# Miniprotein binders against b1l550, part 191

Target 1, 279 residues: b1l550
Amino acid sequence: MRLPEELLERARDIHSEAPSHRIKLDRVGSFGLKVPVEFKGFLLLAEADVWVSLPEGRRGVDLSRQVEAIYELSNPPKDPFSLCREAAISLLEKLNYADSSGVSIRFDAPLQDGESLKYYGVEISSIASDEIINKIRVEILGMTACPCTAELIRAYKSSEIAATHTQRSLGILEVSTKAEHPDPDKLASIIERAMSSPLRTYTKRPDEGGLVIRSLSNARLAEDVVREMIHLFLEEFGHLPEDTHILAAVRSMESVHMHDIYAERSFSLDEIRKEISSH

## First folded at step 18 (miniprotein)

Design s48
Fold by OpenDDE base, second read of step 19:
Structure s48 (fold): chain B 279 residues (1-279), chain A 95 residues (1-95)
Amino acid sequence: as target 1 above (279 residues)
Amino acid sequence: SPEYRKLLLEAFKLQREAMKLLREGNPEEALRLLEKAFELAQRAFELAEDDPRTRMALWLMAYIRELQAEAYKKLGDKERAKELKEEARELEEEL
């Protein structure tokens, strides 16, 4: 049914009305939008969230304008970093009643693994207000070998390469900064290097044996992995602003237990530098 | 495939130009570009061989159908607009 155009002229703008309760909202927007992006030469369909703040004197947000803002910037497909920043700014320009805006884009990032591709999870965000804060979250699976069991078996069999249980572990790095988004491939590399070994999509028998031997020779606790992630992060990204905030975490899907082991550290660059310098 | 990327980017270009024409009040010319864009996106879809690249082509095809529906609505053809919106929905469900 096409509503008569005359009805549009008579209809109240519900969104611009005063609310029954004068309360500011921090985030109002559209979540789970599909948007095309270009990442490292790959065209990918990503999931996006867009939002703005809502002042106490306005009943609702013009959601159509939010969707239009990101879609206009998404064609042609562009890098998700620029898309996040530009869309966050555009939202504030188009919705002048908002004092803050935000965009989040999620996708599986391709990573070369020999002749094949593996993927890691990426969430890229930008929040605009008086300043722009850029956030990136990277999640990638690796493998850990338990050093405690290895030590027990070494003691028992006197073997140089002790058998131990291995498990898949999820490494997480989240960075919030006023600088540009850190390179997610570098973050993924840090996580993989912090673990006992990376995972491979395809292994030939000799390569599989080598991967396992590497893991056994580099056995690490979940705690060790987190500390190594932080160490490697400081080496690669120590040039970021001191107020940059980092979350480093590992979730180990333990093969000998029914539960997972989790370890994390949240810190600013200035905080962690002071901590390390005090030792 | 280099061909896949070429087809898809050309489809995006035409789709963007069509959106401009729709905003300028030229739905007839917009429809001509959207038809060509859809054909290119469909060819890209066929070349994707059911890999993750298929999703991008499907998304663009769905979005083109929505824009075509909008254009026909502006032209007063409500029936065709409804059909195209349904086609867009069906394509979106495959995402």
Scores: ipSAE 0.278, ipTM 0.695, lowest interface PAE 1.2, mean pLDDT 88
Fold by ESMFold2-Fast, scan of step 18:
Structure s48 (fold): chain B 279 residues (1-279), chain A 95 residues (1-95)
Amino acid sequence: as target 1 above (279 residues)
Amino acid sequence: SPEYRKLLLEAFKLQREAMKLLREGNPEEALRLLEKAFELAQRAFELAEDDPRTRMALWLMAYIRELQAEAYKKLGDKERAKELKEEARELEEEL
């Protein structure tokens, strides 16, 4: 049930009142909003979270103004990077009491796969204050093949191509930067190239055999995949500011275990360059 | 499909125009545009070849139904408004 507007106008402004306890809150907002976006020519439904900081002397946030900020910018649908940045800025303009604002947008990004499409996960955010920090996380499935079992079988059989177990692995690259969001297609490409083989939406038997043979010929530990992702990232995105932070990770759903294998590394560009330059 | 994108963009355009008409106090004209917008979004839904594109079309269809319900409320037709809100909820459940 909705109350008449005249009653709402006469009611106390609860949000502007003093709170029960004078405690600052870091993120207060509307989470799980459905918003349309345009990504590389595709119109897609994304999920968005919008938030602002709340000062210790204010009881609540005007949630309606948060929703207005992002929806005003969502029609016509625009690219999710511009939407993130512009909505975060708009939130600070509309909600004067906030010190910072943020917007996060999640969607499945299309990637051409022969005559069909496959999808990978993208989450982008922009956090605005005196500066804007842009963050992007890309997740895409690929294949890995175990080099340890491959070597044991090769030794046993003296074969040039060793058999081994293969599994699906989730590759993850997350970048936080004061520069513009990196291109997620390039991040997805880095992840796939670091894997033993990419996955396909559909393969015919000859193509399926080739994918499996490629995986077996390019066997990699989770640790190998993470290191290769970092190497390829630096080749493509080494131009980003030195204080750019990166997370590279892989989660392997091991076919011979009841549990997953996980490997990760977090670093700043400044940190990793010093590490590599020391040999 | 290029047709899928074209249909959705036209539906979004009509939906924006209808929202302006609702704010200006012209729900009857808004309903005409919203009916056309729904037909375009539904055709896009039929052309969708995968789950992400299907969800995009479904969301727009639901949103158009919500705007039609608002228009009927402004015209005093509470029963039709309720029916359209239920259709919007059913479409949202498919997301």
Scores: ipSAE 0.570, ipTM 0.860, lowest interface PAE 2.0, mean pLDDT 86

Design s49
Fold by ESMFold2-Fast, scan of step 18:
Structure s49 (fold): chain B 279 residues (1-279), chain A 95 residues (1-95)
Amino acid sequence: as target 1 above (279 residues)
Amino acid sequence: SPEYRKLLLEAFKLIKEAMKLLREGNPEEALRLLEKAFELAQRAFELAEDDPRTRMALWLMAYIRELQAEAYKKLGDKERAKELKEEARELEEEL
């Protein structure tokens, strides 16, 4: 219901008041908003977080202006990269007391898989202040096969083809850069190529057999997968700015254990190039 | 599918025009466009072949119902506004 303007003018502006304690907050905003995006010809329902910094002298943030900012830019749906950048900038324009703003958009991205589609996780962010930092995180499942058990079975049975346990592994690549967001399909491809084999949405029995044999013939530790992901990343994206930061990680859901195995490496392009050239 | 995408894009165009009409004080015409948008979103829902596409169509249907409720509020029809808000809530629970 609409209230009379006179009544609204007489109400206290709670957000502009001094807080109980003069403490700055780094991120205050609307989290878990459902937002439509257009991604490579698909209309997808994404989940968005929008936030701004809050100075020590201000009690609260106008949350309705945050929602207005992202929803105005979401209709019609647009690509999540433009949406992140434009919404972050819009937040600073609409909420002038803020020193910084940010937008994160998460969705499941379709990837062509033979005659079907499979989906991988994408989170795209833009953080605006005196500069814009763009972040992208890609997560995709693949298959790994244990080389240690393979070697034991091969030695014990004297066979040329090793048998071993396999498991699903989650590969992760996260990139932070002042340049444009990297193409998430290329990041997903890097992760899948680093694994023992990719996972499929649908396989017929002969194709399934081939996938299993590929995995067994390409047994890899989580540590092997992370190193290969970094190698492949440098081949594809080594020309990004030197201050680009990358996280490469693998979480292996070990089929023979009650717990997971995890391996990761964080680095800047400048750092990793110097490390590699030292060898 | 191409048809799924086409239906959703048409629905979004109608929603954008309806929102403009609501701001300009024409809730009657906005409701006409929003009902067309709902029919398009519902057909997209029927064509959805996986969970992500199903969720998009369901969310859009819920969003349209919320906009219709706002339009009925502006017309003074509190009972219909309440009914539409309840329909939106039920659709969101399916997500």
Scores: ipSAE 0.331, ipTM 0.747, lowest interface PAE 3.8, mean pLDDT 85

Design s5
Fold by ESMFold2-Fast, scan of step 18:
Structure s5 (fold): chain B 279 residues (1-279), chain A 97 residues (1-97)
Amino acid sequence: as target 1 above (279 residues)
Amino acid sequence: GRSPEYRKLLLEAFKLIREAMKLLREGNPEEALRLLEKAFELAQRAFELAEDDPRTRMALWLMAYIRELQAEAYKKLGDKERAKELKEEARELEEEL
């Protein structure tokens, strides 16, 4: 049944009332919104979460104003970085009781792979208060080859071509910074270069043999991949502010085991520079 | 190529949607409906040209969004039954995502 607008206008303002318990909430918002974005010439459907902090004296948040904040900025579709930052700022302007706001946007980013496209995962966030903190997470699949099995085969066959098992591995780079979001294509490139080989899309002229040969020639432990990702990250993004926080991780989906191998390191730029320079 | 035409169709649909939303704010839902139907045809054409799943999902979502805007316009005209039908079509399109 449709309620009359007049009745709705006279309804009690539940959100402005005192709550049952005077407890501040860190994030209250609209999650799982579908929004169009433009990324490097592609129009893509992204998934967005928008939120604000809620003070201890207020019962609820006006969700319709949150949705308005992001959709007003979504036509024409714009780049997801500008959308993220501008929507977070707009949320604070529209909801004056909040002391912080945030926006996260997730999408599959296209990457040219020969004559076709492949996709990797991107999640970006902007959290606004007295300052803006920008966060980006990139996930991309690649291949690793086990150096331990390769060494066993080499020892057994003496001077023959090394053989080993290969597996898919998920590389992860996450960056939190007061600077602008790093370019996700550059983060994806770092991850792929750190692995034994990238994964390819199927094309009319597949070179699966070449992919396997490259993996075998560049056998790496998950631990090796994480260290190489950090090394390559510092070469490309070492100019970011010293308080920039990075997470580098790899999850190797072992083809000969029922379980995965996982390796990670989190650090600030200041922390890692001191660690490297002390040795 | 196919990709440039796909993009052009979607951008034109977004332009028509912006014009239609302005007309809805100005109290002209009849004219808004005309523009939204043109936008739907462009989005449907883009759907047919989509070369992969992400671009297919983009076009599908836009089609659903246009149907939601048409439903809003019919509500403003007092046509509850057509508004309901368009919302159901939008829901069906959203389920494909």
Scores: ipSAE 0.612, ipTM 0.869, lowest interface PAE 1.8, mean pLDDT 85
Fold by OpenDDE base, second read of step 19:
Structure s5 (fold): chain B 279 residues (1-279), chain A 97 residues (1-97)
Amino acid sequence: as target 1 above (279 residues)
Amino acid sequence: GRSPEYRKLLLEAFKLIREAMKLLREGNPEEALRLLEKAFELAQRAFELAEDDPRTRMALWLMAYIRELQAEAYKKLGDKERAKELKEEARELEEEL
């Protein structure tokens, strides 16, 4: 039952009232919205978060306007990059009391793997204020082989290819830039190439054997993976602005331990260039 | 466990939606509507399979979205009355999300 419109006109606007405590909030919004997006020719249902800042003098945010802002832009479905940027801007326009806005869109991105598909996780974000910052986070699983155990076994048994334990590892690249969002497929490729081997959705016996052999031949520590990710990132995306911020990380689900191994490096492009040039 | 059938239904529905959207862009709303109706049936079956699972939300959303696309297609065909009905159905489905 819809309340009569007349009652709505008499109701005080609670959101516009002064709060009991005059404190600014950084992020107030709707989380876990579902929005359609078009990505690389696929129509996908993505999860979206939308938010704005709330000034100290306002009790609440007009959440309905936030939801309207993103859905108006989501029909017809468009690429998630444009959707993020446009929605972030639209939020600031519609909610004029906010000094900042943000949109985050998450989905599993399809990646072709032979005749099948594998997936990587992607989160695309845009934050608008006096400037627009675009953020992208890519997560993809790969496989790592331990070089330490390999060396121990090599020392014990003279073999060219030493057996070692292998595990699934999650690689993460997060990029924040004033430029356009980096290509997530390229980021995923960097992560996969930084690991001992990629994962496959399906393997035939010869392919499975080949995958394992490749891993053993390219044994890497979690630390090695992160360093390789950074190196490959610089080769592909070195053209981005110097103030671009990157997080490179790996979580190795160690098969010989009950805990995971984690390694990360956070850096700006300017910082890491200086570091590498000094060696 | 999430029945493989549920995922299959949703993927097939999305495929049909994508094709329908292409047809709409190409100026063929009639054929688009046929595909959208099939997509709706698939989404509805997915909804039935999901029962009270969180997956129900996704199926409902898809059903609502398809109704919106159908409304747009009918609007292009000049059938404003049917377009309005479908938009209302979409709204009703969204209220259940």
Scores: ipSAE 0.000, ipTM 0.154, lowest interface PAE 16.8, mean pLDDT 86

Design s50
Fold by ESMFold2-Fast, scan of step 18:
Structure s50 (fold): chain B 279 residues (1-279), chain A 95 residues (1-95)
Amino acid sequence: as target 1 above (279 residues)
Amino acid sequence: SPEYRKLLLEAFKLIQEAMKLLREGNPEEALRLLEKAFELAQRAFELAEDDPRTRMALWLMAYIRELQAEAYKKLGDKERAKELKEEARELEEEL
């Protein structure tokens, strides 16, 4: 049985048909695309999501145009920040029915660690409408040492060197701004400096004893780490627009429990400055 | 490695040209360029010194296989297209 020519024409126009329910959708697009990016001299595999808003009167989006928008800009590979912003703008230009567009790009960023590299997580986004909002989220593992257990053991044993449990902790900084994306290496540095100690890749001459002693000498609660991250962030990035929004968080993977400890604070630069100045 | 980067960038240039040829309805010429791109990506894989460079080369090899599968489908060779998609999937599982 042959399909009528009328059905072939309708098949071509299916995305512009009226939907069964006239409801706007906030994000419709292609998720999990693999794209090459150049980050600080490295060619990396990144994962990208691209989307647009869909008006209440339109059934679907042109997915092929979304893929074209990011892939045209990704060949040859370029930095993920420019790719993110340019692709979001291109999507709005190519898809005239959309009120907004967005692009997210995720990758593991290399960071020099002695003779080796270590990696931290980066997700960047650009959301375009009548303005462009840039977001960046950095996640990096570090080490924390419990000050409560350390003090109890010190008091009980009268030891000059406290013993306590240590654990991996995930530090998180997320920034949303109308300015350019902050440098993720600087965000990663803030997180690591707020921790009891950073984690190291294996070096030819590892000093695990020194790292452990440093952690024990700099024991910090999850709450301490978040406050220190905010303090260091304000020193480095306090020049960003007043409406810049920040999330600072830490998840401590407690070695003595089956569960994690979590601490976070969300704020705008305007809010936090008023809070600090009132105290 | 400067050699690694050179190989990878040359492979990307060939892929970009092959994608253009596929859009223009020339899958046979696209396949020639994609085969050259795969050889360059495989050499880059062999020169990769760390995980990000290895991962990038593997992804590129998988992506080239997916494009070759698309080209063979356009030529009506569904069996060869299926084989290339399976090879692409195996490469992606290494990521």
Scores: ipSAE 0.006, ipTM 0.375, lowest interface PAE 9.4, mean pLDDT 81

Design s51
Fold by ESMFold2-Fast, scan of step 18:
Structure s51 (fold): chain B 279 residues (1-279), chain A 95 residues (1-95)
Amino acid sequence: as target 1 above (279 residues)
Amino acid sequence: SPEYRKLLLEAFKLIHEAMKLLREGNPEEALRLLEKAFELAQRAFELAEDDPRTRMALWLMAYIRELQAEAYKKLGDKERAKELKEEARELEEEL
């Protein structure tokens, strides 16, 4: 049964009422929504979070309007970058009490690996206010090999083949910019090129030996990988606005220890250019 | 596979048309298109070669069931609408 229209007109608008405490909230919204996206010819199911800021004098946000806005823009499926930006702008326009809005979209992106596909993690965000800030985070697994252990074994055994332990390492590049989102495939490529070797979805035994030998020949500390990622990033994306912020990080899952090794550097393009130009 | 993508794109096209029909007050024709869309999504599910593709097809099947439930609600068939919402929930639980 539907309530009579006159009764609905007299119902309290709970969301517009004053809250118990006059405190602003930074993000109020719907989190963990499933949305379809089209990424480089692939139809993928992504997870989305949508939110707006809530002023100190308003009790709540109309969550159903947020959900309707993103699903309206999601059919037919479109690229996740346009979806992210358009939804953030749409939310701010529709919810006029908000000072800012945001959308995050997460998915596993396909990457060609020989004749098969492998997947890497992508999270993109757009935050709208008086300006729009676009953020992208790429995470991809690769291999690293310890150069210190390799050097000790080489010295001890007088071998031309450096022997050392290898480990899985997660490479991370995160970019926040007023420009368009960087291409995640290019970010993933930077991470893989900075590592000792990439991980493969499937390799035959001769190819597996090749990956191990390649990793051993290109032994790198987590610190080396982070520095190389930054170097490669500047070659590819140094043209971005100078207030662009970058996080480069590596988490190495040590095979001989119970703990991980972690290295990171956060910087703006302006900051890193001044640092490098001093040398 | 190319067939997987083709099936999903055709399903989305049918869903878009069905949603337009629902807005125009033609839930009967919308249901016909949605059932075709479900069959395409189900075939895509069977062709999925990895978890991301499986989840995409499975979500689409659940979404179509939700839209069918709305259409039956507009036709006054509350029992069938409830049954379709339950099927949608079962599909969503597998995600």
Scores: ipSAE 0.347, ipTM 0.745, lowest interface PAE 3.5, mean pLDDT 83

Design s52
Fold by ESMFold2-Fast, scan of step 18:
Order: sequence, then structure tokens, then C-alpha cells
Structure s52 (fold): chain B 279 residues (1-279), chain A 95 residues (1-95)
Amino acid sequence: as target 1 above (279 residues)
Amino acid sequence: SPEYRKLLLEAFKLIYEAMKLLREGNPEEALRLLEKAFELAQRAFELAEDDPRTRMALWLMAYIRELQAEAYKKLGDKERAKELKEEARELEEEL
């Protein structure tokens, strides 16, 4: 039911009241908003979360101002990086009681795959306070092949012919930096190159056989894929500020097991360079 | 495709103008532009060849129906506004 206007005029301003308990909240906002974005020539429907910090002396947040901030900036659709940064800044300006604000935008990013498109997951965030921290997470499926089973089969058959099980593996790269967001297509490329082979949107039987053969010839553990992703990341993005934080991870959906295999490493650029240079 | 993108950008331009008209107190003219925007979004939907582009066009159609409902509400036509909100909900359920 819709409340009468007269009743709303007489209602207390709940948001501005003192709370029952003087406790700060880190994130209060509107989650799951649908917003259009323009990404590399494509108009895409993204899902956005917008939030601000709430001080200990204030009961609630002006949610309508949060929604207004992002929608004002999303018409006409703009690139999700600018939208994230501008909306986070706008939230902090509109809601001056907040110490920080944030915006996260998630969408499936198109990647050219011959005459077809394939899609990978992107989440872009900007967190504004006295500085801006930009975060990007890329997830893309690829194929891995088990080197342990391959070696067992070679030993059993006394042959060099590689045969093993293959499975889908989800590669993950997440970057938090004070610099601009890294190009997600480059992050996706790093993940795919670290895998045994990429997945295609459409393959005929000869091409499908080729992907399987490439995967079998390039068998990799989840641990191998994570290390390769880190190596390739440092080649492409080693120029980022030293306090840039990275998460590299692989979840292998093992075809011969009822469980998945997971491997990850998180690090700052400063930490990883010291580690590599000492060995 | 270039045609799909062009249709959506044209629809967004009409939506922007319609929103200005609604703020200026001209819901009748806004409705005219919004109906044209809906036709463009519908054509984009027909051209969509994958799920993300289909979702984009569906969302835009639902959004236009919500704006049309607001325009009819400003005109005092509560029944038509309710019908358009229901059409928007049905379109959103397909997302």
C-alpha cells in the first residue's frame, strides 16, 4: 500500500536521528541496481552497488540520494570506469556526513571470438575517501588438463602419447590500485594464456579436437596456472604503484572428482618483487 | 551490431528528452517520445543475438514503461499507469 502524503509530511526524519547504539557502519547502501553502461562500443546492462559509511551518531542513510547519484551519471550510458569514479565522488559530496563512499559495477564483458562473441565477468569498483582506490576483478573460464594423470598414462602404456582428463577452470585476477583501472581485456588475456587452452563460443569437431589436443599438450596444475598468471601480470602491469594489491586464483572443476581444486595468491607489487629478487 | 547500437542510442536520446519534458510539466509530449523510444528498443530486442544484448533491450523496454507510467500518473490516469507498471514488471521478470 502507498502511504498518504499527509502522513509522510508528519513523519519523523528517521535518517537524521541518533541511533540506539553509537556504532559506525562501514557500508550502507543500495545494492543490485540495474544500470546501462557503454563498454568498448557495446551497450550493456550492468548491476551496481552504491554505498557510504555511516557515522556513529546518525541512524540512517539517504538511500534515494544514492540512487539519484548513479542514475544521473548513467544517462546517457558511459564507460563503467568513469561511472564508478564519478558516482563514488558524487555520493561523498551529496552525503557529507559520510567518511567514504563506494560504487561497484558488474557486467559480462564481450570478447571477440572469430565471428562470435564470448563473455567474461568483470567487476569494477571505486572507493572514495580522502583518496580514490580503484578495484577490478576479472573472471574467465578456460580449460586445464591434469599433468599427473597424463604422466600415469604414459608410464602405464610405456608411450609418450599424452592422455588425461580435462576440465573447466575459472581464472580470477583482482587488482586494487590508486592508479586507473587496468584494462580488463588485458587481464582476461593473461588468464587465458596461463590456462591449458581457452574456451570457444562455437567450435566445429576439427576445431574442438584441436583445443583438446592443445590442452593435453599443455597440461597444467591449478598451482601452475596461478604462478603463470602472476608472471604474465608482472610483465604487463609491473609499472603500477608498488602498493598495488593483486589476487590471482584458479578454481578447477575437476571432471574426475566430486570436489573442486582451488589455488590462490594475494600480494602487493612491493612484496612479490622482493620475493622474486631474493630467489 | 551497428544497427543494434544505433537503435539503443536513439532510444536513450528520446528518453533523455522525455525526462526533461516530464520535469517541465509536459507529460503528453513525453509520452509521444517514450512510445517512439519503446519501438526502437523493441527493434533492438529483435536484433539481439545473445543474452547480454537481449537483457539490455528488455531492461530498456521495462524502463520506458516505468517512465510512461509516471507520465500517466501526472495526467491523473491511474489505471493506465498501473497497466504500464505491470507491463514493466513482466518485462523485468524475463531478465
Scores: ipSAE 0.287, ipTM 0.714, lowest interface PAE 4.1, mean pLDDT 84

Design s53
Fold by ESMFold2-Fast, scan of step 18:
Structure s53 (fold): chain B 279 residues (1-279), chain A 95 residues (1-95)
Amino acid sequence: as target 1 above (279 residues)
Amino acid sequence: SPEYRKLLLEAFKLIREAWKLLREGNPEEALRLLEKAFELAQRAFELAEDDPRTRMALWLMAYIRELQAEAYKKLGDKERAKELKEEARELEEEL
């Protein structure tokens, strides 16, 4: 037909129809949306995913309502924490057949590094249902130095200062909590303090030498870094609810291997405190 | 459960309308809608049958208080804004 209104009235509502198979889907949504956010005085281009649960009796989701929910809240740009929580709630209001909704926002966060900036990865999520779960993942590169090779070289050369290989290591902290999102700058700081040394965007030769010497003097296994990250996390964020869940991990990009070394621990605050108190 | 969900959805609708009013520079009208939203969230809290539903209602009440604080800040009432932020924090501590 030539009339759009008549065409719309005659068209089947595909999304409301029964599906071919009566199976619930956990996440159906719009992924990879570009949204501006304001983070600590910076206007950044972020990438967002929005989703809802889909009940077994409904064929599809109204994707246009999902895009509307986040874009209405992103103009003017606001902080990604508020955007995440507000959009997740808005999704449940707009798509009332859903049991749960979620929003994830990813961006590279600037961090002051002397007279320059460096960047670390941030992903912020909020999942709304009968409760709100707030999730944050921070990834930042640092330097590690191998203590095993250092000891072998020291043994070979007697009293000489040990040399060893250094490599870039990716530190990861992920927190899921019913409280507000932890400050990502504090999470990034925890990761960097657990490393042999931080990385820099810009170094002059004397500063570069200093970082290498610092790393060699503070040689750490990936396992050491994960344990230190957990220790530092408990000092800073031990006040969070006991059912807060944490993932601490390190991926070491070994300079002497074709493969990476990976170390990880997942835990709840309740679980880790009972473990530590038994020792 | 269906009654609980209906109250939450109605509160979310009022919150969305209040967001629009705050963006348009009408914090007085936003405050009226947010107070209605708070009453609905409090009713949902009373109907909550389990821990997750109780926490969702408490979080929503805290969030509404934070939005009311923003509205009062836009009206130049910094003392009322601070009081509402403190009330929001107390509600969040019950999570």
Scores: ipSAE 0.006, ipTM 0.428, lowest interface PAE 9.4, mean pLDDT 82

